# Designs tried in a protein design chat: VHH binders against MAM domain-containing protein 2 (MAMDC2). Part 24

Target 1, 162 residues: MAM domain-containing protein 2 (MAMDC2), of Homo sapiens (Human) (q7z304r168to329)
Amino acid sequence: IECDFEENHLCGFVNRWNPNVNWFVGGGSIRNVHSILPQDHTFKSELGHYMYVDSVYVKHFQEVAQLISPLTTAPMAGCLSFYYQIQQGNDNVFSLYTRDVAGLYEEIWKADRPGNAAWNLAEVEFSAPYPMEVIFEVAFNGPKGGYVALDDISFSPVHCQN
Key: E = the ipSAE of ESMFold2; O = the ipSAE of OpenDDE; V2 = 0.75 times the mean of E and O plus 0.25 times the DockQ between their complexes.

## First folded at step 27 (VHH; framework vhh_5c3l_4)

Design T5 (from Q1 with H32Y Y104H; at its last look DockQ between E and O 0.14; V2 from the best seeds 0.00; counts 0 for: pae E 6.0 > 2, placed apart)
Fold by OpenDDE, look of step 27:
Structure T5 (fold): chain B 162 residues (1-162), chain A 121 residues (1-121)
Amino acid sequence: as target 1 above (162 residues)
Amino acid sequence: QVQLQESGGGLVQPGGSLRLSCAASGFTFSNYAMSWVRQAPGKGLEVVSAISTSGGYTYYADSVKGRFTISRDNAKNTLYLQMNSLKPEDTAVYYCATLRYYGHDWGFDHRGPGTQVTVSS
């Protein structure tokens, strides 16, 4: 489940296809025409990579982009951490869900601060006693919602400090 | 944990009015777009109306435009549907539901048990 998005396999994370909004690999000196995207958190450079979604092509309010992890393969409990950046906080909701094999969604985290165009650390108590996916989800209210970026997912088998 | 509960349905004559309410709890209501969906006998689910988180955007099915009005009170965690000039074809179970669009289909992650609306002479 840990991932810095620097490898081509993206640690097995997959984007759920949406004709309008999708998670893409950012960085690597590739520029988005519509947004000034951040430098990656891992290397703090234009060469590093991260995941991002841009709202520029949103057509429906609460249009959702999902980045889905592989299923967990062993019971795990601890602190799931990741860095995220929200350009504009008013027109999107950034959340973290789990989904089990039965299809049950559970929200375990939601960004509660306005966008600041800086990398923020999220720490989430995470428990997966049986196989489940982690889903990074962004719901946009319109095409002016800016971008959401994600980088450096890590897990520690201890409780979160914050 | 998430709960939605509709109320206000009933029997009404054609041309009459009803006002539906939906009480929400167990989630941050103001962070979700909300919708009213209905299911008529022998038909599938139909999105009747939807409203954005702030209420700045509303959607209405063509069949109800000009007759129905959706609104929300985020402070009260309540969704409303004012239904005027009701027609027999409006007869259905009406559900309050969270709304998301997953690219091809509308998603209703949470939905109430529904309230029956019957329009008949």
Scores: ipSAE 0.255, ipTM 0.654, lowest interface PAE 1.1, mean pLDDT 91
Fold by ESMFold2, look of step 27:
Structure T5 (fold): chain B 162 residues (1-162), chain A 121 residues (1-121)
Amino acid sequence: as target 1 above (162 residues)
Amino acid sequence: QVQLQESGGGLVQPGGSLRLSCAASGFTFSNYAMSWVRQAPGKGLEVVSAISTSGGYTYYADSVKGRFTISRDNAKNTLYLQMNSLKPEDTAVYYCATLRYYGHDWGFDHRGPGTQVTVSS
């Protein structure tokens, strides 16, 4: 469930297919010419990598992108943490869900407000007593919804300090 | 209690103009994307226009592009639709509606009672 997105396998995370809005690798030599993207959190440079989703390619009003973890393989309880950045002053909804093998979703976190143009730390109490997926979801209602970037997903078996 | 109240409808000649207003109360208006939806006699609902929470994105149906302008004033909790160059085909009840993301999909969760717009010669 842990990922810094510096490997080409993305730690097993996959997109739920959407023809217009998906999570992509950002950073390194890869640049999106349509929007301003952040520096990577892991290396704190333009050469590091992270995942992002950008509204500039939205063709239909109301598009949703999902980045989905592998199923958990053992019971887990503790603190799921990650760094994120949301483009300031733009509309989007960034949420974290769990989904069990029966397909039941539960929202476990939602971004309260965009931070500044820097990385923000989220710490989320996380419990997976049975196999489940973690889903990072962004909803846009048009191409001016900005971007969301995600890096440095980590898990600790100790309760969050927030 | 969520309340949406449309106003500004009426009878106009083809080529005329109207400005619809929608007063919102009972919720934090600036947290919701808004839309105008119309229903012509004997027809289903058509999304005419929509506007994001901040106003940074607008959407227009092809049938109204270039003629209608959506706007909002978050300080006054009010949504607007400026309708120019009206055609008989624009005759409908116009509803103000909130757009809400319900997790994994979008929907309209609140609509007003509507205001009648009639365009006839």
Scores: ipSAE 0.028, ipTM 0.377, lowest interface PAE 6.0, mean pLDDT 77
ESMFold2 (binder alone), look of step 27: mean pLDDT 85; pTM 0.856

Design T6 (from Q1 with H32Y A33G; at its last look DockQ between E and O 0.08; V2 from the best seeds 0.00; counts 0 for: pae E 12.6 > 2, grease 28.5 > 24.2, placed apart)
Fold by OpenDDE, look of step 27:
Structure T6 (fold): chain B 162 residues (1-162), chain A 121 residues (1-121)
Amino acid sequence: as target 1 above (162 residues)
Amino acid sequence: QVQLQESGGGLVQPGGSLRLSCAASGFTFSNYGMSWVRQAPGKGLEVVSAISTSGGYTYYADSVKGRFTISRDNAKNTLYLQMNSLKPEDTAVYYCATLRYYGYDWGFDHRGPGTQVTVSS
């Protein structure tokens, strides 16, 4: 479940295809013509990579983009951390869900701060006693919702400090 | 526990008005886009209207534009639908629901039990 998005396999994370909004790999030589995207958090450079979604092609209210992890393969409990950046906080909702094999969604985290165009650390108590996937989801109010970026997912089998 | 409860439905003559309310609890209401959806007899669910978290964006189905108005009061955890100039084809069970769009289909994570709206002479 840990991932810095620097490898081509993206740690098995997959974007759920949406005709309008999708998670893409940012950084490197890829530049978004619609948004000034950040430098990656891992290397703090233009060469590093991260995941991002841009709202420029949003057509529907609360249109969602989902980045889905592989299923967990062993019971785990601890602190799931990741860095995220929200360009404009008023026009999108950034959340983290779990989904089990039965399809049950549970929200375990939601960004509650306005966008600041800086990398923010999220720490989430995470428990997966049976196989489940985590879903990074952005819901947009409209096409002017800016971008959301995600990088450096990590897990520690201890309680979160914050 | 997420709960949504609609009210305000009833029987009304064509050209009449109704105001629906939806009381929300068990979640942070202000963090969710909300919608009114309806299901007419023999038809599927139709999104009638939707509103963004802050109310800055609204959507209306073509069939109700100019007649219906969606609004919300986040302080009261309440969603509203003002329905004017009602038509027989507006007859349906009306639901309030949290709204998601996955690119192809509307998704409703949570939906109330619904309130019946009947427009008939």
Scores: ipSAE 0.208, ipTM 0.627, lowest interface PAE 1.2, mean pLDDT 90
Fold by ESMFold2, look of step 27:
Structure T6 (fold): chain B 162 residues (1-162), chain A 121 residues (1-121)
Amino acid sequence: as target 1 above (162 residues)
Amino acid sequence: QVQLQESGGGLVQPGGSLRLSCAASGFTFSNYGMSWVRQAPGKGLEVVSAISTSGGYTYYADSVKGRFTISRDNAKNTLYLQMNSLKPEDTAVYYCATLRYYGYDWGFDHRGPGTQVTVSS
């Protein structure tokens, strides 16, 4: 479940298909293979790579984009961490879910302070005693929701610090 | 009050053509992206094609590219699917749907009752 998104590497993460909004690779001008609509690409590879989703293609309220991990391969418990950036937070909701093989979803984190134009660190207590997917989800209420960016997903087998 | 009604299905020979229509009412059609979704016997749902609110952006599954054309007429509140060069593998119930995918929570997402397309010699 760990990924820095460098070298056009998605570490097994995939989009759940949505015709209007999907996660894209930023910082390297590499298209996400699941994008089916015109994509915004950046050609600035020297800035590093990250994943992002942008509200510019939202056509309805409550559009959602999901980035889904591979199933976990061994029991684990500890701290899942990642960096995120939210340009405008009023009209988007950025959340993290787990989904087990039976299809049960559970919200384990939600962004609470979009604000500064810098990368924010999130640390989430994470437990996967059986195979689970981790799902990064952005829901938009309209086309003015801005973007959400995600990078440097990592896991540590020790508890998060508050 | 969302209502979607598909029509234009039927029995057709391989290589033939059909044009599906979906009449929409009970909502502002031009505010929603639309899709055609099909379910073949014994198979899961497949998104065949999708179209943005204005019609400026379209998607096609690889299995139908070059053979199917999605379009919409926002003045008539109608979605279309032109299906050419039909194959037995296209046999399915075809559904017209509003375009919505919202994680674990229900969002505005609606589907008509479907129309049967059967491609058989």
Scores: ipSAE 0.000, ipTM 0.129, lowest interface PAE 12.6, mean pLDDT 72
ESMFold2 (binder alone), look of step 27: mean pLDDT 85; pTM 0.859

